# VHH binders against F-box protein At1g48060, part 36

Target 1, 365 residues: F-box protein At1g48060, of Arabidopsis thaliana (Mouse-ear cress) (q9lnf6)
Amino acid sequence: MKPQEEEEKNENMARKRSKSSSSLSIPLDIATDIFLRLPAKSVVRFSCVAKHWSSITTAPYFTNSFETRPNLLFFFKEADRFFVVTVPKPNRRPNESVSHTSSQILDSYQTPYPKHSCFTIKTESVHGLICFQRGTKPIVWNPTMRKFKPLRKPDKSWESLTVFLGYDPLERTHKVVAMPCDKASDECRILTLGSADQESWRTVKTNYKHHPSRGNRKNNYGPCRCINGVLYYLAEIDRHRLIGKFAFLGHSNVKNSLPMWVLEGEKKGEWSTYNFLPLSHYDRRLEFHFKLIGITNDGELIYVPNTVFKTFEVIYIDPIRKTFSLVKYEGVADKGFRQRNGLGEDKPLRGIQYSPNHVETLLSL
Below, E stands for the ipSAE of ESMFold2; O stands for the ipSAE of OpenDDE; V2 stands for 0.75 times the mean of E and O plus 0.25 times the DockQ between their complexes.

## First folded at step 21 (VHH; framework vhh_6qgx_2)

Design Z5 (from Y4 with Y57W W59Y Y108R; at its last look DockQ between E and O 0.07; V2 from the best seeds 0.00; counts 0 for: pae E 18.6 > 2, placed apart)
Fold by OpenDDE, look of step 21:
Structure Z5 (fold): chain B 365 residues (1-365), chain A 122 residues (1-122)
Amino acid sequence: as target 1 above (365 residues)
Amino acid sequence: QVQLVESGGGLVQAGGSLRLSCAASGFTFDDHAMAWFRRAPGKEREFVAAISWSGSWTYYTDSVKGRFTISRDHAKNTVSLQMNSLRPEDTAVYYCAADEFGQDDSKRYDYWGQGTRVTVSA
């Protein structure tokens, strides 16, 4: 056997050994821990690099464990583009009654907006998902994953419906609840996301005929809220407004007070009404430019601008502590933002929809 | 291209009637709810009425209930607003809008007409 054949065999063995690139197989547990500490955007990127990592990040144990801080998400449409922006809620400054701060955005992206589609948000973000209605068809959206899941119409006969998004903490599943809103009904439809039969609506009977209140944006500052697996919403029975289990910030025509319904303790199921100071108490001028959109998980009222020009500001008010915080978010609607996104300099941003208390989820729809 | 073209506006005396019409094109009319909004001078645009895709459901703002009737013609791709017992406060530019659901929030509508002016004299 000529010496040349041995050298080629040795080189081929060396080449085969060198291609065993020790894929530094990060142990699964270590990899999991690392990914849990990364921003969602980074996790998604890494998942695209290796199948092995994708298997980790798509696993239920990981997706269920991935938790982020609640942030403010807002989105708007310009032409055929859908803009999504996530901004952080600043930390409370307990020692300051009035504060002005600046913050950077956490994330911003645009995606194509389907032509001839209307998206109406009916619920706030629930464990990272947002539910829209496209007509009578619900659409579930994961802003983090930038994915939309259209659902079937809950009932063919329904002309008008309201869709709520909930989360079952026991089953760890999202549920979409649909009810007619044009007539009182004792029936609702429930669809469980992630189920094998994701297209099937289950019929559930309610104890009373009712319909969700369409809420006058002027009077009702809050979509349905899911708390510990329970959906709270405003409903009407026989033309009487019955406050379902929802704490709603109602616009009382009372110019001088902001009435708030608060669910006292999980056990007592009792609602209390509190009158808080309106935005005009802090600054009368702001009342015309800002609107209430909801409450943070930590109890602050969120006021957002009606129209955004060059600056994006949000007001956080603690109604109990009577603290006022104006937060300027840089990188939104400013020159840089507009240039990066091909927006005109003088065009105000309008039709902005807000989702408070938004967390990121890697859940695949 | 999506087009909504309003017509029927004009000057009318208090207590009078007008019928507005909106011709829709460029989208699947039968799959969309239609609505009317109005903007009075110095005021923001407000919801007036909506009709479901099938026409079986209608919704009105409180101030026009019993006076205004929204209807649609599927064959003609038109939506109409019959306005009776008109009041000076009804003076506004009336806009036709299309939505798949029929919301009372103007911010949720993607398609708008140019509007037709309605003036109600005292």
Scores: ipSAE 0.000, ipTM 0.265, lowest interface PAE 12.5, mean pLDDT 81
Fold by ESMFold2, look of step 21:
Structure Z5 (fold): chain B 365 residues (1-365), chain A 122 residues (1-122)
Amino acid sequence: as target 1 above (365 residues)
Amino acid sequence: QVQLVESGGGLVQAGGSLRLSCAASGFTFDDHAMAWFRRAPGKEREFVAAISWSGSWTYYTDSVKGRFTISRDHAKNTVSLQMNSLRPEDTAVYYCAADEFGQDDSKRYDYWGQGTRVTVSA
């Protein structure tokens, strides 16, 4: 490169920096640290201002390091639009046993969606991604970046399948796992997102022929969990046994306890039963207005309203510490939200799905 | 279009049994709670039983607890009501209903069948 060309490039770079930032230049390492502490929407906005800052926020080392606090994501369809809202967990003092608070939503948006997709049958949120299906074609969704990525069919001959989403913490990559659900099989298909040349499905054998369980389809607590790079899911072996499952409940017939089964001692395969106080213990009226949809990574039970009309309230219960938190979220379901989004004011929001434990990720699909 | 079709009604003697069925079409059955309501002559519809969309939880009005059982079959898109130990006060038109969340309040249900008549004679 000639000296004149190198000097022009350096001067153009300096001008772009000065136009997009305040008077002082910031070293790359310090700028990276600052961006890693910002909310995802702020990082996206700053990356649109100058190419130098965009190169920081889109680099693999930045996107692999960027994580936010887990939040509750909810989304619903209205006509041909798909609405997504992110709400924070309650911020309570450690010594509070009962709290009632108000909080603002963190973000909301609407977007076109992949038609004929089943958003009710979806994976949990795993490191900021969710996977669902259009027929036998898996679709990966990054709610933070507002992107959908359809994947190749795992097998053209499968008429039905179950999709799981996992994360390998050593590779720092997501894995999409597909299994046939109309027959027992010891083979599955695995696809690694973001692989070097072209994402393709590979065949992996399991230790047993099994049939994955369909699980609970409605309460926004999926049929599987990915913990520390291990995917746990419900299945049947020998048609007479279940490997394990998470318990859930409907409202009304519970007097004294909520059944829940958890895996303890992963290496030993031991199971334990825990019994918790029902929602009616705290207020008899709640049993007809709220439903359990899941549990936070910290062990809090999450209850959402059966209907969302003009207000949105969520109940968080820590069954060990016996704490109760009710949070009213401002900026959703109210008149202002409905008018800004062209929604009707006379009917409840319908078809709401929830994803607990959602973190924001800048991963490019 | 959405359609709920009840069947299995008829005449039965007190102490007898009937099984009602409701076939659903035109909506995603697996995403809806299902319920049975009934209407006796000259009265409003009253709640009988409901089952969650997964089938894991059921609700019953007090007068039918222990006698009626609600169930659903996701493969056939049907919900059923097994009615045992029938009494003359169970005489009514029985309606199948569907809603995404399911409650015991009839005003919350968006989809309704046309009803099937159950008559319990003394």
Scores: ipSAE 0.000, ipTM 0.132, lowest interface PAE 18.6, mean pLDDT 70
ESMFold2 (binder alone), look of step 21: mean pLDDT 82; pTM 0.838

Design Z6 (from Y4 with K65E Y108R; at its last look DockQ between E and O 0.02; V2 from the best seeds 0.00; counts 0 for: pae O 13.9 > 2, placed apart)
Fold by OpenDDE, look of step 21:
Structure Z6 (fold): chain B 365 residues (1-365), chain A 122 residues (1-122)
Amino acid sequence: as target 1 above (365 residues)
Amino acid sequence: QVQLVESGGGLVQAGGSLRLSCAASGFTFDDHAMAWFRRAPGKEREFVAAISWSGSYTWYTDSVEGRFTISRDHAKNTVSLQMNSLRPEDTAVYYCAADEFGQDDSKRYDYWGQGTRVTVSA
């Protein structure tokens, strides 16, 4: 065997060894830690670069550990485009009774609507997911992943239903709960997201025949709230409004007070009614331009504009501390935003829907 | 006071077109899905079309799919139904309705117009 053939074999072996590009295999633990500290958008991008990264970011241990701060998400349609915007809630300034601040948006994108989907929010954001309804069919949306999952009708016989979205902290799963709303029933349907049988509705009996109250946005902000795995909602029994375990911000037609139902301590299960100062107490003019949409997890009332022109402002009021915070979010509806998105300068943004306390999740639907 | 006022109904020949309009007032238009229902003589009220609060999503009953188009104008607080290729079976009183959630079920709609009559002649 001529010496030249050995050299070529050695060079080919050396070339094969050198192409073992030391893929700097970041240890799994280190990689996980790094990804947990990255914005969701970045994580998704990285996941697209390498299968190995995708395996990490799609793993249940990672998706369950990925936590972000609660933010305000809102979305609207303009020029047949669906805009989704996430803005941060500013930190409380305990020493200031009144504050005016500015903040940048966290994220903004456009996405098409799924065909035949109604995107009216039925629930608040629950651990990063939002539930919509088209007729009697629920739709689950992950704003972070920009994915929609239509669900089957819970029961073929139901003509009208209400859908709630909850999260089971023990099982670490999202659950969709459906109940008839046209008649009192002691049955509900529960679908667990992420289960092997994701399309199956489980029947659960309730202790009492009841139906969820449809609620009126004028009177009730948020038909349902999930707190520690428990769904709180307004229900009616025999035409009597029974406040289930729901903390609801009720709009009393009382011009001078904002009645709120507050769930006192997890242990006592007792509801207390508080009358807080309305927005008009702080500025009478604001009442005409802003509407209450909910409460932050830390107890601040969220007021949002009815119509957005050049600026997007949100008011946060702590009703207990009686603090007022006006936050101007830059990058929304301003000249830059409009130019980037090909929107007209003078067209007001309308039909904006809001989801308070929104967190990002990488869950695959 | 909540008001939904329909207009645009009338007599049209088969194959013709009509545009219905509904003017909404007395509620937050931008927060509501809007829908059209119809009631034909001797029949129950049926769903025709709906549009989401944002206008991004529309859905139709099967019989009108591809012929009817629902739209809304947030600036004017109006919802419209463009009806093309009309058929005699489309003859009905058409009702505008508003709902916070957008449903196919008429029972879910809280606000209703008085209706506008559409007659399609053979």
Scores: ipSAE 0.000, ipTM 0.241, lowest interface PAE 13.9, mean pLDDT 80
Fold by ESMFold2, look of step 21:
Structure Z6 (fold): chain B 365 residues (1-365), chain A 122 residues (1-122)
Amino acid sequence: as target 1 above (365 residues)
Amino acid sequence: QVQLVESGGGLVQAGGSLRLSCAASGFTFDDHAMAWFRRAPGKEREFVAAISWSGSYTWYTDSVEGRFTISRDHAKNTVSLQMNSLRPEDTAVYYCAADEFGQDDSKRYDYWGQGTRVTVSA
């Protein structure tokens, strides 16, 4: 069964059950359970057309319970439009070490692109949110709800900064962290999303003055990760490159500082590195056409094409299980997609960005 | 001081046409998406139409698609809404709005005009 057919079947069942409710009431907890099992785009559509269902799907208990499996989010701009596409992670056969398959996209949409917004410098997707910046103003994005929330500048005196996004699993809140990046500093700003003080930045000091690393356009991925309430990021202290650590776990009432654990680079032994085999090990013909952009939560390496013209293919490699999977995604970059979206047919798509491990969230910004 | 000044409202018969205009000043017009919202009596403001900061792209709510046309003039710093085939349901106060992001959620817009009334008689 295709993802589109699964969604349509679920929507048809939900719509049919809703019509019958006029003769028999459906308890709130049963209706909520039905909605929790629907694809995110179906929930969004029902929330737009029926105010009663919007009350269910926007309630905190629903948005906190809603969960989808991670997908690959890919997006790009063209002129002043921003295009967003969600593609599924492929299903694996247990005994197949090499796979070439086709799959359909899960969703696509476009939204206006404001001038001077930079989507090439962004965080990873953290519990369904992505943060990017316009100059020194952070912008929070919920791709599922198709909403942007600009935040106030962390500090008017900062002329440059790096933004990180984290999630505290105990508080169940997102944290936006800003650090100066034009010189070493032991000062950062933290903003908690979803509180009464959402645009209020607080000052926190680290144990060391350091210089955080920022992602760049060629790498097409951020140099940070948030794992179980701990933000890990690359930094520099006195010309040495290190991995920084910033913990959010249970620290919602911080006045002046938090501990910072700084990992040494390759020489101190507190942090192990693992060097994955290059793409050329698996297929030499592909090594100059694909680039590594990240790792799935299941440990698979993700390679995307350097150029996306008429086709879109993604390579997933599990280096432990020694599997190689190439997936051609239908419904993007092709003639139909370009015509539906008013894109030129004679040029490759430009400025494509990727966010692996994107979980859909109904959080209202 | 930011100013958005709507004009062109009035009374028309069903099936008629009106052209609304909004003059903008006090901000960088070329960096903002422009939108029209409307409020019918007893209802919340609803999205009608928007145009990107460059003018290259437009989008509309379903009920006005094909009948209304939004446009902008960079030389005059104005945005216009051509309303054709008007219906009594289009009766509302129409507001011009500006936002750097151009979203359809009225709570995200920073700048608003005072509105111009459109009344469509059966």
Scores: ipSAE 0.005, ipTM 0.396, lowest interface PAE 10.7, mean pLDDT 73
ESMFold2 (binder alone), look of step 21: mean pLDDT 82; pTM 0.839

## First folded at step 23 (VHH)

Design R1 (from V1 with S30D D105S S106P; framework vhh_6qgx_2; at its last look DockQ between E and O 0.02; V2 from the best seeds 0.00; counts 0 for: pae O 12.8 > 2, placed apart)
Fold by OpenDDE, look of step 23:
Structure R1 (fold): chain B 365 residues (1-365), chain A 122 residues (1-122)
Amino acid sequence: as target 1 above (365 residues)
Amino acid sequence: QVQLVESGGGLVQAGGSLRLSCAASGFTFDDHAMAWFRRAPGKEREFVAAISWSGSYTWYTDSVKGRFTISRDHAKNTVSLQMNSLRPEDTAVYYCAADEWGQDSPKYYDYWGQGTRVTVSA
């Protein structure tokens, strides 16, 4: 057997061995299924490992399908650092009227501010995104991806405006809505996030001249909530306050009852009013230390401490079942947390903002 | 009732110094960023300086950087503005303001003082 035949056989074997690196490519469907079951952090990590995985995790079909359980997000500023903490809502214990539990945080991180950012939340977390503004410029934030996207001013002529964040369930897109807040107008500007034309504000006429009302806090232009693609917010028409019935549980120290408006039925826009017992009913002492920040999707009132020192506790009250749950979250504001984050031990955490019902999204801004 | 009371304004020669003070009451001082704004004659109110709730972070308008220093005293619920190397263009009514987050735009501040007049003579 001539030496040439052995070389060809060896080259052919080398070529066959090189082809048999059957990159065990996980089928797309299986990979997708696996990734959909992973925590967001893990998904992000995987996307950094392989281009193929990145293509999956960045694809619209994946990002649209990726859903997490609603959690409580809170954040605060310290110097030039923005601290973000995610804590889980504990599971309901149906058989206990009063419960005291401990839970760990899900995630915490710090990030620099966008330049000239003000973190006044105008809209709650909407499908994983939060919108705030500095002056006349809106900023969209993805807490999961730790990304901020400053947007252009919607109209040069607007001296004062408010921005709201909505989600269109049909188009599966986030939309930022801007409108003047210093005068009644029948015009709003809408920016669709993720569109190729992300820089263009679309003009939409409203049926009525109105402007968003300021909440109880002069600086808080009325809270907005997006429900099934519809933005609900407090507005003023002429001199008459049209109370958009989104009962943001106004901090009204209503000593005796908490009125809550519940949107009944998706189609008829019918609102029901419920009166619930205040926190003082459960423990009078807590009234002075806790404040209502919102309601969970499953109907529990969320109370957070006025001041956070060494511990972080949240109270969940089911007003229907009349259940009380105090949850102590470990790893927040404690010595370890403070040390890891370079925070002082003797100072309370101040200026904490909360976003209930926050879900994670992998949407790239 | 929320009150912000400015003091320390006056007439000073160019190159001179003034220290403005603002006494805050009626709100949780430690939860708010504090700021100074000024309004010159015929001009709009403009941002001068701000200090974070903790005092750890300060920021200034460009024209006053290196000359002005904002500080706060948590024990006394006061914010101060040390103004050095004053210029005629610094002539204005200076206003103390409070906000939970601190902003450059006056439109978003909830609490304002009555102002103190600073006049810098050539």
Scores: ipSAE 0.000, ipTM 0.281, lowest interface PAE 12.8, mean pLDDT 80
Fold by ESMFold2, look of step 23:
Order: structure tokens, then C-alpha cells, then sequence
Structure R1 (fold): chain B 365 residues (1-365), chain A 122 residues (1-122)
């Protein structure tokens, strides 16, 4: 225990004894409100000291209410350890066209992971959860609670599959959807995540046989998106399309702009483009060292470094307001971080994956 | 036929030491993280220590850090827990567990031993 934590513990104990004339009994409604105002790390600590409050923090109402603070998540593996770092999205600066700021990371940790695991094929972050695959076994991850939940195979006879993660905002539950991807099928499996006996796969048939697209590690994401309870994914069938919306973050040889395609589905059949100014417009040197990985819910482009060696910097660009923000995140990749985590000091961090728009969730897997 | 067999429990005075051992069979030991959990009288099972599949990463619950050391032997398919500076609150049934992830919650572990009792007298 750190000296500051030890000092805080001692002061808290003394204050509890000295507060004999003040009530420590807090009504459930007020306790819930207090917990909702705290950072996730603090809520976890309070839950550990009181069972009554642990019931509050694990209740569906509380966990669903807590998920409103989006962050950028990045993670990588080194040997048999899996490293996870959470950084805050910077506050938007009004009327400032260019800014260079520094910020602290929110959290970092390391955890073991199974031998022969690959984290390059994953879903997007959906209400605080991410789903990977290990062969044909889906793995659900809650980065905030630092838990991985392997699910049983949707079907033991499937040679390969594509996994999607969705969220039903009315039911306030996550759904894991699995489809075979080695040939066209009209059959999929759905599993509802929860603390009850809902860990069995249910069979659901589609109206058409189709071949959904499997994610790939080059694009960092699977070709899917869950928006307001609707799962949109790219698929091909002989003569029919699935109804849906797909967002493509593409690149072209157009040096002054970058196109974005949005597929509206069969009903509409139309699509639109929006071209962005390239990174070189804001600083010519940065184009060689940064890559576009996504867009925030507020419409900001996110550029991350190609290589993370001694510093970690992220660029946020609002293409409409034409603002440029470079944020140096301290507490990662530097000498202190590497020493604390047993990492080499003369090598770049390797195999880094990113997940934008990650919200913290206390959901228990 | 997965089996985890703990040994090395017993009665010890406060401040003393014990070494627990767990022999594993019936699964691919080298692909699994190994852990120790404990259940004190009247309490729920809690995490004590875990070691990664390669053995290069270990982690502990705060109350045992610096006192307990987990280790593994791939040649013998065993996991050990060296417990030093024992306290009466360490009194519990200690369980060996295995799964591929090595997380700190018992619900994520695939395989469990039957437990070995450790009693620390004042």
C-alpha cells in the first residue's frame, strides 16, 4: 500500500470514530446518487468495503446509468501479459484552432491472457464491452472491470464464425450474435449476457442465406456497427442485400481530402461521401507518423502514432470547425511506465490496438 | 479426468510459514494460468494469487503481497504457494484452480481442487 493510500486510510478510520455525532447511515437513493458521481475506480473501491453498497453498484439500474464517459482505449500484448491503457478524450476547446496539451492516463493495468490468443479480430466497443474470438469460441471483455468471459462455442460443428456484439437500449442488455462464415447460411446464434442463466445460445434464422464479412486485423475493426440498438454489418448474398447502414473509413489517393462512404442499405440504395482535409494540411510532418483510426461520437477524427516508443500522442481533428488538438498522454510508454511494468526501455511497444468511444461500465460478466 | 490435488496444509503458529503444493493432471498444464483461492470460515471464496501460463507474471490480493509467493513447475505439473509471516486471518481452506485466463474471480476458473486446510493459531 502506498504512503498516500495508507495516510488516507488512517484519516478515514479516525474520521469515522470522530463522526460519532454524524450519521454514516445513508439512504439507498442518496447512496446511489453519490456512487454515480464518482469515477469508476473509486466506485469499485467503495463497493469492496460495504456489501450494502456493493448491491447498489451491481444493480442493473446503477450499472446502466454509469456508462456516459467515453474514452480512448488502447491495448497490446508483451510475452504472456496483456496491457490495457485508458486515456480520456480531451475537453473541446472553444474558439481555439490549434492546441497542444498534456494529459494523464486514466488507468492502466496488465493481465494474463490465454496462450495463442489473437486480439486483432474484435468487435467495436459497445456500451463498455468488446468481443474477441479465440478460434470459434467468443470472448467478452469488460476493460473497466478487467474481466474476460469466454463463452461456449455457438456450435461445435462450425469451422469458423463471425461474432457481433450488440446492445438493446430498452432491455439494457448486450447480445452476442454468431454466424458461420465459411459458407452462406440462414442460421445464427444469439446469446444474451446477464447474471442469470441466460448463457445458452439460441438459434435464429434469417430470411436469406448470406455470408457475413469477418473482421480483419489490418482495419482494426470488424465491418460492423451497433447504433441505437440496431446492428449493421456488411454481407453479400447472390441477389439480395441485408437492410442496414454501414460506415466505411476509407483512404484514397486524393491528397487534399479523405472520403468516407456510408451504405444506407437496399431500401434506400443511396450513399453519401464526406471528404476531410488530410493531416498534412495541419502539419506536414505528422502524416508520416500518424494514422487515422476512427471518429468520435462528436465527429472528431482520431489519429494515433504508427509507433509508440517513448511518448504517446494522439491527434483529434474536428473537420467541420477545422480545429487541431494534439494531446500528449503522460504515464504511458515513458521510462517510469516501462520500469513499473517490466518492459524494455529501448523498444517500441508492438501490436497496439485501439478502441475509440469506449465508455466505462461496471457490468459484471 | 481433470484432477487438482492440494497438499501442504496444516496448523501453524502466527508468524510461521507453510508451503502449499498442487499437482495437476488431465489437462494441458502449460496452457493454463494457475491460481490459489481461499475460503475463510463464514465467508465467501476469495482470490489469493495467480501465475500466468508461462510463469513470468504473478499477481496477488493486497493482503498477501510481500508475504506469499506463487510459483509453478512445468516439468512436474505443479503449482506452489509459499506462505510466510502467516496471520490468524489467513486461516482458510485453500483451493488450487486452473483456467486459461487467470482472472481474480472464482467464476472464471474451469478446474478446481478439493482444498487443503490452513489454520494459523494466535
Amino acid sequence: as target 1 above (365 residues)
Amino acid sequence: QVQLVESGGGLVQAGGSLRLSCAASGFTFDDHAMAWFRRAPGKEREFVAAISWSGSYTWYTDSVKGRFTISRDHAKNTVSLQMNSLRPEDTAVYYCAADEWGQDSPKYYDYWGQGTRVTVSA
Scores: ipSAE 0.083, ipTM 0.572, lowest interface PAE 5.8, mean pLDDT 70
ESMFold2 (binder alone), look of step 23: mean pLDDT 84; pTM 0.850

